# Designs tried in a protein design chat: VH-VL binders against Protein broad-minded (TBC1D32). Part 5

Target 1, 124 residues: Protein broad-minded (TBC1D32), of Homo sapiens (Human) (q96nh3r1119to1242)
Amino acid sequence: GIHPVYFCSTHYIEMLLKAELPLVFSAFHMSGFAPSQICLQWITQCFWNYLDWIEICHYIATCVFLGPDYQVYICIAVFKHLQQDILQHTQTQDLQVFLKEEALHGFRVSDYFEYMEILEQNYR
Below, E stands for the ipSAE of ESMFold2; O stands for the ipSAE of OpenDDE; V2 stands for 0.75 times the mean of E and O plus 0.25 times the DockQ between their complexes.

## First folded at step 4 (VH-VL; framework fv_daratumumab)

Design e18 (from d08b with heavy chain G55K)
Fold by ESMFold2-Fast, scan of step 4:
Parts: C-alpha cells; structure tokens; sequence
Structure e18 (fold): chain C 124 residues (1-124), chain A 121 residues (1-121), chain B 107 residues (1-107)
C-alpha cells in the first residue's frame, strides 16, 4: 500500500540527507519543517508545477531507466542545489513558500546526473 | 573570505594555445558550479564556459565549442580553461566566476580579478 | 539564445539624480535576471538577483524590478561611486547571456 512506501521513503530521504548534507538536515530540524514533507509532494506530483516539462521528462526517464530509487536521489540533488538558500531561510513559513513557489525553477536534472550516480554508488 | 585568483594569461600568436587557472579559497569548491566569462577590450561581458560542482556537466558558448575545454581539480581547489586554436577575437580579460548553485543555471556571487589574454602576431 | 538589450547605452547624470536603466529580453526569462556593476579595471560586482533581490552589502538606493521580458534597475540618488557600467544577465536558459551594458557617467 501507499503507507509502507511513504514510511520507507521518508526514513530513506532523511537518512541520506543527514549523511550527505548534514547542514541542510540541521536547518530543516531547526526550522521544525520535515524535508520529507516537500519531497513526498514532489514525488507524488512527479514534479508537476515545480519543474519545466522538459525537466519532468528527464526525471521520468531517469527513474524508468535507472530505477525508482532515483526518486530519492533527485530529491537529495534538489537539496544540494538549494543548500545555500535553505541555510538562509530560518522561518518555517518562509522556507515552505520558497520551496513551493520559487526554488526549483533553476533546477536541471542533467546538471546533477553525476551527483546522483555518486549517491547511488555510496548509498545503494 | 572568498577569493578567486586567475593566472596563465599572456600574449600568444593566432593558432596557439594557453591554459588558464583559477585558484579558489574561502568556500567548499566542490559544492559550486564555476564559469569563465570574458570581456574584450572596451566591450561587454560574454559567458564562455561552465562546469557543475563535481567533475560534472560542461557547457560551452558556440564561439569556443571544440576549441576550449573547461575542467576542475577539486582536490586542488582549481578551475582550468584549456584554450586551443586561438583567434584574434579571443583577445579579452578572462574572469573566473563562482555560481551561487552546484548546477550551472545561475548568477555569479563572486568573481576573480581577471587575467588578460592577447592573441596577435 | 536569449538576447538582452540594455538602454540607454550611456546615461549622463549628476550626483543626487535618479538613474533608471532598462534591460529587455528577446523571450521571457521569468524572474531569472541579475544586475552587475563594473568599474574600470575591476571585476563585476553582483547588485541584484532574481530581478528584485538586493545582494548582501548593496546599498538600499539600488533596486530592481520587472519580470518576463522587461526589467529595470533604479538608483534612487546617485553617489560618486555609482558612476560605472551596469550589466544585466539572464540564467533562465542556456546559454547564459549578458546585456551589452549601460554606462552611467558624470555629466
């Protein structure tokens, strides 16, 4: 069912974020906003309204060819992309608005392909 | 503090080669995309090439594609631009610039002082 | 490629006057536009990013506005150190492009 997938993805995302981007993990913890909340929103909507159509196609192709775990790796890549912005948004409401409406417009899947391959090699 | 220092510029004949270096300090180099931006004497800014935060994806302006190669050595905190088959129109001050992002679609928050490359006989 | 056209090419003003600089894109860049200041012999300095956000340490007299294809940089009251060349840059799509620059000079 959907709940076991939700549970596994949530823990996996937070584990990888803590290991790979500890400052980002700490910033989310301090803000009181769980990073898995926005990641599940992105995954559930296939980044609809977050990424340009071309980038949505790249996301889908990546997951189809390389496996569904890349759903998690692309979320970590997004946080890598936004690292400095997240560290500067100290208010929960401001961070939520930023991630929902602004943050992903500059994100290109192709810029992070090698980064995601390294994540797969290190975390499997 | 953040510092970017270019080197390797000089006078070279048409058809020649030069390698530019940019040594960086004050930030985690591997976390950010880097670019080369040039400025011909008395002219405006022209983006030349970009490389993402690791060994990453590389991008080139059409004017330099096939002649220039951007690379980075994250262990040495150094960005490179290998310039081959140089033309008179490549004469410019070459700046290295730090992207705000790991990926290349970005504005530049820090710039080096630039190094002059003159291509003439 | 997206072409950025800056106008005027040269703006001759006195200290204390308001400067208004235009940057027009050949196609929409949404809000993904930055402004830089460059003084003779120096590297460019970031002023504004995401069309309207002032970079850290930049005085309040500098402001940016616009979205889509039409953008403006305003200096509310020119100081002597503001006489420089100003460039806009888009980061909405590849390749990254700059405008040709507007020179703000002393009248």
Amino acid sequence: as target 1 above (124 residues)
Amino acid sequence: EVQLLESGGGLVQPGGSLRLSCAVSGFTFSDYAMSWVRQAPGKGLEWVSAISGSKGKTYYADSVKGRFTISRDNSKNTLYLQMNSLRAEDTAVYFCAKSYRYGSWSYFDYWGQGTLVTVSS
Amino acid sequence: EIVLTQSPATLSLSPGERATLSCRASQSVSRYLAWYQQKPGQAPRLLIYDASNRATGIPARFSGSGSGTDFTLTISSLEPEDFAVYYCQQYSSWPLTFGQGTKVEIK
Scores: ipSAE 0.453, ipTM 0.832, lowest interface PAE 2.6, mean pLDDT 88

Design e21 (from d08b with heavy chain S54T)
Fold by ESMFold2-Fast, scan of step 4:
Structure e21 (fold): chain C 124 residues (1-124), chain A 121 residues (1-121), chain B 107 residues (1-107)
Amino acid sequence: as target 1 above (124 residues)
Amino acid sequence: EVQLLESGGGLVQPGGSLRLSCAVSGFTFSDYAMSWVRQAPGKGLEWVSAISGTGGKTYYADSVKGRFTISRDNSKNTLYLQMNSLRAEDTAVYFCAKSYRYGSWSYFDYWGQGTLVTVSS
Amino acid sequence: EIVLTQSPATLSLSPGERATLSCRASQSVSRYLAWYQQKPGQAPRLLIYDASNRATGIPARFSGSGSGTDFTLTISSLEPEDFAVYYCQQYSSWPLTFGQGTKVEIK
């Protein structure tokens, strides 16, 4: 079966996260919080209030020039960036609260270009 | 468990070259940015260079741009620093440091023991 | 570039005394500041990250506080092994920078 285009991003995000970062995917399951929920919030807000202004510009440019799938690849790159923090937050902290704070400060889109290119190659 | 072991330091004449290596174990090397941080005798810490997990992005302090090249071989779990056109001011202990994150914009959770580079006539 | 200024340059104290070390940034680093301890001939050791979180294995006598541009590292009661040089480091803005260090020495 073929899933509807309109649900592709949510399913795609969770599929990629499970394949690429299985421990992070498991941590979200333990917390009772879906990773696609925060990703959709980041995407719909264009990372406003999460990334520095210059990084928001890099995010927009990346999606414009490399295609809309990079919205998903950037979300996976953010989880790669926060991997150690996410794994620790299943024990003592509320993961959802952590991700809605300034957790993404210090994330540079350019540090993850090659990582995202590998994701594109594997998951076209 | 986590280990960083530096090598390649030594005495070199001004204008000379050296290549430093840092062999790592105990973590997935390609998942983390790595840095070189130096310390001149009796002085403080100075960040020198950083490289992203895949090696696709490299960054340099203004003092070493055009002279030093950071690289990594993820298949060998080894970080490198190629130092060319060495100056007396480059004399320092060079530390290999692991970033807490994949990206270079981080604090350092593990450090190597350091390797001494002396540039003198 | 963000400049970190540590003060004082040297603290001369006795075991059992409280040490208070300052780190000030030329512009806001929010909470993205770490503290390291370095003993002679050794690599730096991470003490505190995100201004106030103790790293694994660091004794409770070490505490960090502050936000924005003004940060403090406190050692509540100095032990003999605490006499060392302490560095702050910011990771809020590129390039990464360290303070010049504060030496805590025996009086």
Scores: ipSAE 0.356, ipTM 0.786, lowest interface PAE 3.3, mean pLDDT 87

Design e22 (from d08b with heavy chain S99D; at its last look DockQ between E and O 0.04; V2 from the best seeds 0.00; counts 0 for: pae E 8.7 > 2, placed apart)
Fold by OpenDDE, look of step 5:
Structure e22 (fold): chain C 124 residues (1-124), chain A 121 residues (1-121), chain B 107 residues (1-107)
Amino acid sequence: as target 1 above (124 residues)
Amino acid sequence: EVQLLESGGGLVQPGGSLRLSCAVSGFTFSDYAMSWVRQAPGKGLEWVSAISGSGGKTYYADSVKGRFTISRDNSKNTLYLQMNSLRAEDTAVYFCAKDYRYGSWSYFDYWGQGTLVTVSS
Amino acid sequence: EIVLTQSPATLSLSPGERATLSCRASQSVSRYLAWYQQKPGQAPRLLIYDASNRATGIPARFSGSGSGTDFTLTISSLEPEDFAVYYCQQYSSWPLTFGQGTKVEIK
């Protein structure tokens, strides 16, 4: 897998999430842990425990061809995909367990290419 | 070599309780979610319960919710299934299954040989 | 829950013949579909994961295809050891569910 290039960019993840998904950002704040910690978990494992093989390949290909910044953009896209679930699990106070121990069912990297391009244009 | 070995099966009366165990080896136990899958005699496979690698998240089939409890001891490399209020329809071979991933379960790449649970008066 | 319906219930074929097994989901499971083989008195064995990926050690004659709601397991040329029951399983959403199985038997 791809090494975590943006693990030192925790503040960038936080900033981007706050801007793009403020409700999700607030959910993390209320839950008492940083979204960058979750991103680190995903990236360090190359999404091995979270995405199917095809999507892992898409993730790797995206980062290789479009740049390592897309590690962050994909994380934001995943948060966008999980937004409703994140809000629900915030209410049940099990958000951290949900994010660390749940696969990303239904997430397709290709579905968020346009979104990620917008992120790149706005924040890169 | 990955090995899964179920134990604890046997004959029990309706309303009774039974605790199944699954001893594992050949992989880092805590890195993988685990599941119980059962198979009634002459029937198909039915997922029963799952537990994440850390044990922090559990899932149950509606048919066993409130009656069964899945747990794990990562220091002992053992998976458990506490079965209470057993019913005749719980009669089945219970398989211990290793999930391919840590969380939110996918497919099962390794299975034990199963242990038979018979609920009968 | 997502219901998986396999067809046919029984497939009678001779060694060397092509076997085509179907698994249909009540709703889309994307590519989160696995296939298992089970022989009498044995535990299931993983054949295919993510709809089309062959598990380690599985012969090339086994292949999976499909996405969404329709999936197919193909055995290009049946070997004597391939006569068994085959199950599909989805892991798109909870609860995890299996198909009812297809029995491949000798004609």
Scores: ipSAE 0.014, ipTM 0.658, lowest interface PAE 8.3, mean pLDDT 91
Fold by ESMFold2-Fast, scan of step 4:
Structure e22 (fold): chain C 124 residues (1-124), chain A 121 residues (1-121), chain B 107 residues (1-107)
Amino acid sequence: as target 1 above (124 residues)
Amino acid sequence: EVQLLESGGGLVQPGGSLRLSCAVSGFTFSDYAMSWVRQAPGKGLEWVSAISGSGGKTYYADSVKGRFTISRDNSKNTLYLQMNSLRAEDTAVYFCAKDYRYGSWSYFDYWGQGTLVTVSS
Amino acid sequence: EIVLTQSPATLSLSPGERATLSCRASQSVSRYLAWYQQKPGQAPRLLIYDASNRATGIPARFSGSGSGTDFTLTISSLEPEDFAVYYCQQYSSWPLTFGQGTKVEIK
């Protein structure tokens, strides 16, 4: 929770993804690419080049006011946002390139507040 | 497989109210944002309103803000549009459209057949 | 709001001919543009998303290209069922907006 590269964070991310978005988790497994790896990249970069500035501000505010575990919940919300695209990119190179090169266009943190609140209620 | 069916359209007087419904099947309703898009007779498409997958966020075109209310009942797989203070310029076929994402900022992968709303005295 | 201008308003062609439809945005929409086909009495049908990706079930004769402000939908060889109205839509900025449509009609 406190530092994005902590070992416990990777297990937590994968556990939540498997529980909440099992088809997305399976797509990552099929591709051979770890979902926790991309999540830690997003968190470490504070979604720089992935979200516009106002959404980065919303991300930071959410983590500051609701707690550092929301770093993980926002990553799960991003996978919820990209669910259909991820299911269509089963190849490792296709999925990895898509997640690294594509902006998270249309992702508004506020669209996912209720989704993340339910994640917190279920997993804390 | 995926089906969207609108209902509730009809003839109303200016200033009147009408409630549209859209019954959906073939996908997990709560996983996707939904929108209403209208088309006036002989005219193009106009986005009207959108609602996130949870129903927690709603958005409206400036032309309908304060008059229309979008809502959803995820337990019944039904989307609604409550239309109040109707004007002649609201006359259109109203389409229910499935957004590609849970958030309400996208393109539409499936559409209903539409329901006609006529506002005339 | 972003205004999308489609041209021509009407395109009169014969089956087998190539159709080229334009959509121009008042400001950059990056690649966040979709194309829809609408036949008389029917709902719109998604053809292309993210400027160039064909939707599921859409024939290969349909292709999209462009980025920023200038976009093109191309139908390489018109089939009888392709005579319809085509709309572009941007999802780069709120509110979501559509072009006014291009009618592809039989000559």
Scores: ipSAE 0.514, ipTM 0.848, lowest interface PAE 2.4, mean pLDDT 89
Fold by ESMFold2, look of step 5:
Structure e22 (fold): chain C 124 residues (1-124), chain A 121 residues (1-121), chain B 107 residues (1-107)
Amino acid sequence: as target 1 above (124 residues)
Amino acid sequence: EVQLLESGGGLVQPGGSLRLSCAVSGFTFSDYAMSWVRQAPGKGLEWVSAISGSGGKTYYADSVKGRFTISRDNSKNTLYLQMNSLRAEDTAVYFCAKDYRYGSWSYFDYWGQGTLVTVSS
Amino acid sequence: EIVLTQSPATLSLSPGERATLSCRASQSVSRYLAWYQQKPGQAPRLLIYDASNRATGIPARFSGSGSGTDFTLTISSLEPEDFAVYYCQQYSSWPLTFGQGTKVEIK
């Protein structure tokens, strides 16, 4: 099949997260869990165990056809999708467990194409 | 505090038109998809239309396609529903509903109080 | 179009009893199923999302379960404020659809 596309830097992820989702950025900062840590895990595993097969295909196709920086945009879209859940789990001090071990609640790549196009326009 | 306030309902003859508005506050409006959901008197909920956060994508139930137009003005924090060619079957309370997540499809975490549209003849 | 069928249509129970409400989908909706409560003259209130997750501020007596086509909302011990109509909603595919509702009323 399609080789996973890898595009990542810790600084870029944190810069984009701070600009787009400042409350999520603050939640990671307060928890001591780096956002790049979970993003690298998701990206390097092609979201295996986090998304169903159809959504994994959407992830791969998006990165292949729209560019490798979409790996980061998809991660930001996931954080946007989960913003309320992330804030909840920061309060209960289990953010790392939530993000590393649980499926991404209802996230669909196709629901965020418009948002990711805006990220591309603003930050690419 | 999240607030959704519908207005523009009333009594209309069949074939007439109305424009509903939903004024929103307490969240960044452009980040969230919005829907209209209606409820005929004594009946259940029916999804009517949805619009993405940017306004770039719109969706309609088959029962209203070609007659209703959803729109939004993100600079005024206002959602609209233009209803044309109204029928008796369109009689309902119309709710403005906020999508929980950025995107066009999910569930609704906040609802307005509703505005009544009555189409009679 | 995915049809959601709720049962029973009416559930007559006393305060303190357990309520069990069913929602069945005409095709799989995976976990993309929400539950709402609606009291007379009021807007719906989100209770459960993604089949089993309680919305913020929803009491622990409300729980959801199921995946695919068969879903259940359980109210472990009914309070007076829980007598209302309950709707399920799917968001797996267009168009978004609701069940016809289950009315939970005092016996």
Scores: ipSAE 0.006, ipTM 0.676, lowest interface PAE 8.7, mean pLDDT 86
ESMFold2 (binder alone), look of step 5: mean pLDDT 92; pTM 0.940

Design e23 (from d08b with heavy chain S99G)
Fold by ESMFold2-Fast, scan of step 4:
Structure e23 (fold): chain C 124 residues (1-124), chain A 121 residues (1-121), chain B 107 residues (1-107)
Amino acid sequence: as target 1 above (124 residues)
Amino acid sequence: EVQLLESGGGLVQPGGSLRLSCAVSGFTFSDYAMSWVRQAPGKGLEWVSAISGSGGKTYYADSVKGRFTISRDNSKNTLYLQMNSLRAEDTAVYFCAKGYRYGSWSYFDYWGQGTLVTVSS
Amino acid sequence: EIVLTQSPATLSLSPGERATLSCRASQSVSRYLAWYQQKPGQAPRLLIYDASNRATGIPARFSGSGSGTDFTLTISSLEPEDFAVYYCQQYSSWPLTFGQGTKVEIK
């Protein structure tokens, strides 16, 4: 099949992040670490080691039924989930290590479903 | 800066109803999950109910499920708890608590002062 | 549901002494444990989150440690304002639960 990188634009991810979570976007900019890089890692791994199996199933179902753009919307939802933690990690090494090692605990797709629907409405 | 102010507590008879409100300021209300946590006289803390930032997802403790309804009005920066079929064991100080993030599975970084609900005949 | 058991129920100590408070979970909560301080007539105040991170404005004498099922809150040298009730809370599993509390009182 087709590698996840072909389904999403790095510019689309960064545009949405800048519009929706400008302080988070600024934290990434100050760190020198691109938010699209971690998003592609999450997508490529289907959130393996980041989400519980049941939440991975919800992620896949959401993308299958609502379209591949939801891969991007879920990444933005994850940044919304981690917003306060990201704002405390403005240096490249700190933010990069935090995001690579973070188990997305407490992230439940159902808590963010309406958030993602609003993203779709605003940016589609 | 951050303030949470509960109101609506009081004395009510068993089987009665009461609606609690929590007015918030100092943060973007719609960005955070909110909870109600109660404390019976001389006892510890008990989580009662939670609502996601959008209001689209709600959760309840088994002890209140079917009797209490949590809701929020993001345009008014206000959280609500509708309490029906009140029992003597619902007597407690009810705290409004701000979640750390948009999703409901969280610790609480800010709390209101609490409002006393007494269920007694 | 995950049950949190705090011990001891009461700690009787003098100002300047070290306080060590325990919280044990009935099953693993990983690092997803917070500690709160509550003084009489007041709302709880967040002290520690993610087992070991101090909340904003919390003095350095407060520290948290542990992971999995065994957690400790330490107050290195008690100040008069530290005599209060302390609660642990887990947010690893649903529903959210609190311990029954440990009262730190003057000896």
Scores: ipSAE 0.284, ipTM 0.788, lowest interface PAE 4.0, mean pLDDT 87

Design e25 (from d08b with heavy chain Y100W)
Fold by ESMFold2-Fast, scan of step 4:
Structure e25 (fold): chain C 124 residues (1-124), chain A 121 residues (1-121), chain B 107 residues (1-107)
Amino acid sequence: as target 1 above (124 residues)
Amino acid sequence: EVQLLESGGGLVQPGGSLRLSCAVSGFTFSDYAMSWVRQAPGKGLEWVSAISGSGGKTYYADSVKGRFTISRDNSKNTLYLQMNSLRAEDTAVYFCAKSWRYGSWSYFDYWGQGTLVTVSS
Amino acid sequence: EIVLTQSPATLSLSPGERATLSCRASQSVSRYLAWYQQKPGQAPRLLIYDASNRATGIPARFSGSGSGTDFTLTISSLEPEDFAVYYCQQYSSWPLTFGQGTKVEIK
């Protein structure tokens, strides 16, 4: 089933990604790797080994205060951050390997607060 | 074809104000963070300010905090830098630079031609 | 903040010669280093990102190498249009910083 700390369905992730980042959605679809798989990995590990400690604290605070849907919105924000890299890796490298090894360097949760608020407004 | 075109530079007296603009075309403006990078005559590059893709988060170099304000109008594909309380040390060519990412913690894949700001009496 | 030190300050070379430019970081920047070329009166142009990847449209004679604190930009055979100032930039740590530049000038 759905992991206890993740209350949004895999369908919700796929739907949001298709609507907001259609080229990224296409890259995942063509790769045969589901975006929900990497999202669940990130969420289950609380982004350990992916985000700096202060950004992990911001992630946790965001989900605690703004609700469990923000676990999904942060995953979409990460895909936004990696958009150009994902498109390059589907053409030259295995997308799954890239995403599992990517350190999400330069990702600051605060850069995406307004982006995530817009996602909530549009998809609630 | 990606284009960034700065305008608004000129001569201003110490303590004065100027507003720089950067008109952008050839990419989805709101998908990328933007920065201002300056270069004093005969000197190297110095990062000045950055703004996230939505405009919801802004950053400033310590040398300009409280004096400069970065903003963007995504509906007009235009980046701005409002410069107040200008000092002689702010004299530089100001470049508009596109981040590779929506967030500002990035390298710059495209730059404008720059606009000269001269602060002197 | 991370300080980037470029050496030498100036390289005086002739067309056809090999240019080797160094950029040293005060602490590790991993692979998060870019190189830019700037000609007089012009904007910087991205050459290399992530230490070794050539940007779109950049000729094969440009190559980058290194990781951690020591980085090199190599131009295998200088063309007349390559005489310019070269800057390294790190994006490993905030704030973003640039090296002071290396000028490649014609003998």
Scores: ipSAE 0.395, ipTM 0.824, lowest interface PAE 3.3, mean pLDDT 89

Design e30 (from d08b with heavy chain S106G)
Fold by ESMFold2-Fast, scan of step 4:
Structure e30 (fold): chain C 124 residues (1-124), chain A 121 residues (1-121), chain B 107 residues (1-107)
Amino acid sequence: as target 1 above (124 residues)
Amino acid sequence: EVQLLESGGGLVQPGGSLRLSCAVSGFTFSDYAMSWVRQAPGKGLEWVSAISGSGGKTYYADSVKGRFTISRDNSKNTLYLQMNSLRAEDTAVYFCAKSYRYGSWGYFDYWGQGTLVTVSS
Amino acid sequence: EIVLTQSPATLSLSPGERATLSCRASQSVSRYLAWYQQKPGQAPRLLIYDASNRATGIPARFSGSGSGTDFTLTISSLEPEDFAVYYCQQYSSWPLTFGQGTKVEIK
């Protein structure tokens, strides 16, 4: 079953992604792969095996000090980071493998602090 | 489709000033950090300066701090490098370079053709 | 600043041969290393980023590996268009720095 808090986060993620990255949203929609599903995996696992340990520490610190909505803003930041790659992975299976195995290995939370602050100001 | 075109290079005397421009097209300019990278004749690549997509944050190599100023005009899709107090060691081809990702300023997917700056008496 | 040392300075090889280029950092750059190809009179071309990810349009014969301080660019079978200068670049910390380059030339 769907957990209520995950359901709320799912709708918020979908709304922000559609507003901020409409081409990325469309790519996921066309592939039949929900972006919120991968976001929930990232959040539930605290990006374990996705981000380097130092970046996981930055993720946790960001959420602790700036609030739980930053869990969502970081997911949107990841999609902003991967925008070009997502649009080029037109095969559903290739996109799923990319997002699970290699996509986040170079992501740094600190590179996206300004971006997330803008998201917070616009979507609070 | 993506194009970066530098201009403004030329011959200048030591202590002089020069302003480089880089006109860009084919991408949303304000979403990407931009850098200047130079290459002295017969030598390797040297990063010079970087500016955030918004223009709110800048970085400089120690060799150019206080002498060079990077700026951008997002309404004109143009990147600038104002070079003051030029020295012989500033002689190089200057490339403008686009960051690969929105937040990843450090590596570059598109480069201009370069513009030559010669500092000589 | 982080210093990148490339070796060898020059590789003299024939088409069809395997090229292995090394880049060593003075301190850890984690995975934040890119490789570029530059031909005479041209701008550099991005080949590899985050140590091992191939940039869009780059042929499969190019591969990158390594982490921390030791990195390798491999060209599995040299084509005529691959004879060029190759640069590694770190973006782990400011300022950004490049290696001095490895020239891959025809025997």
Scores: ipSAE 0.271, ipTM 0.789, lowest interface PAE 3.8, mean pLDDT 88

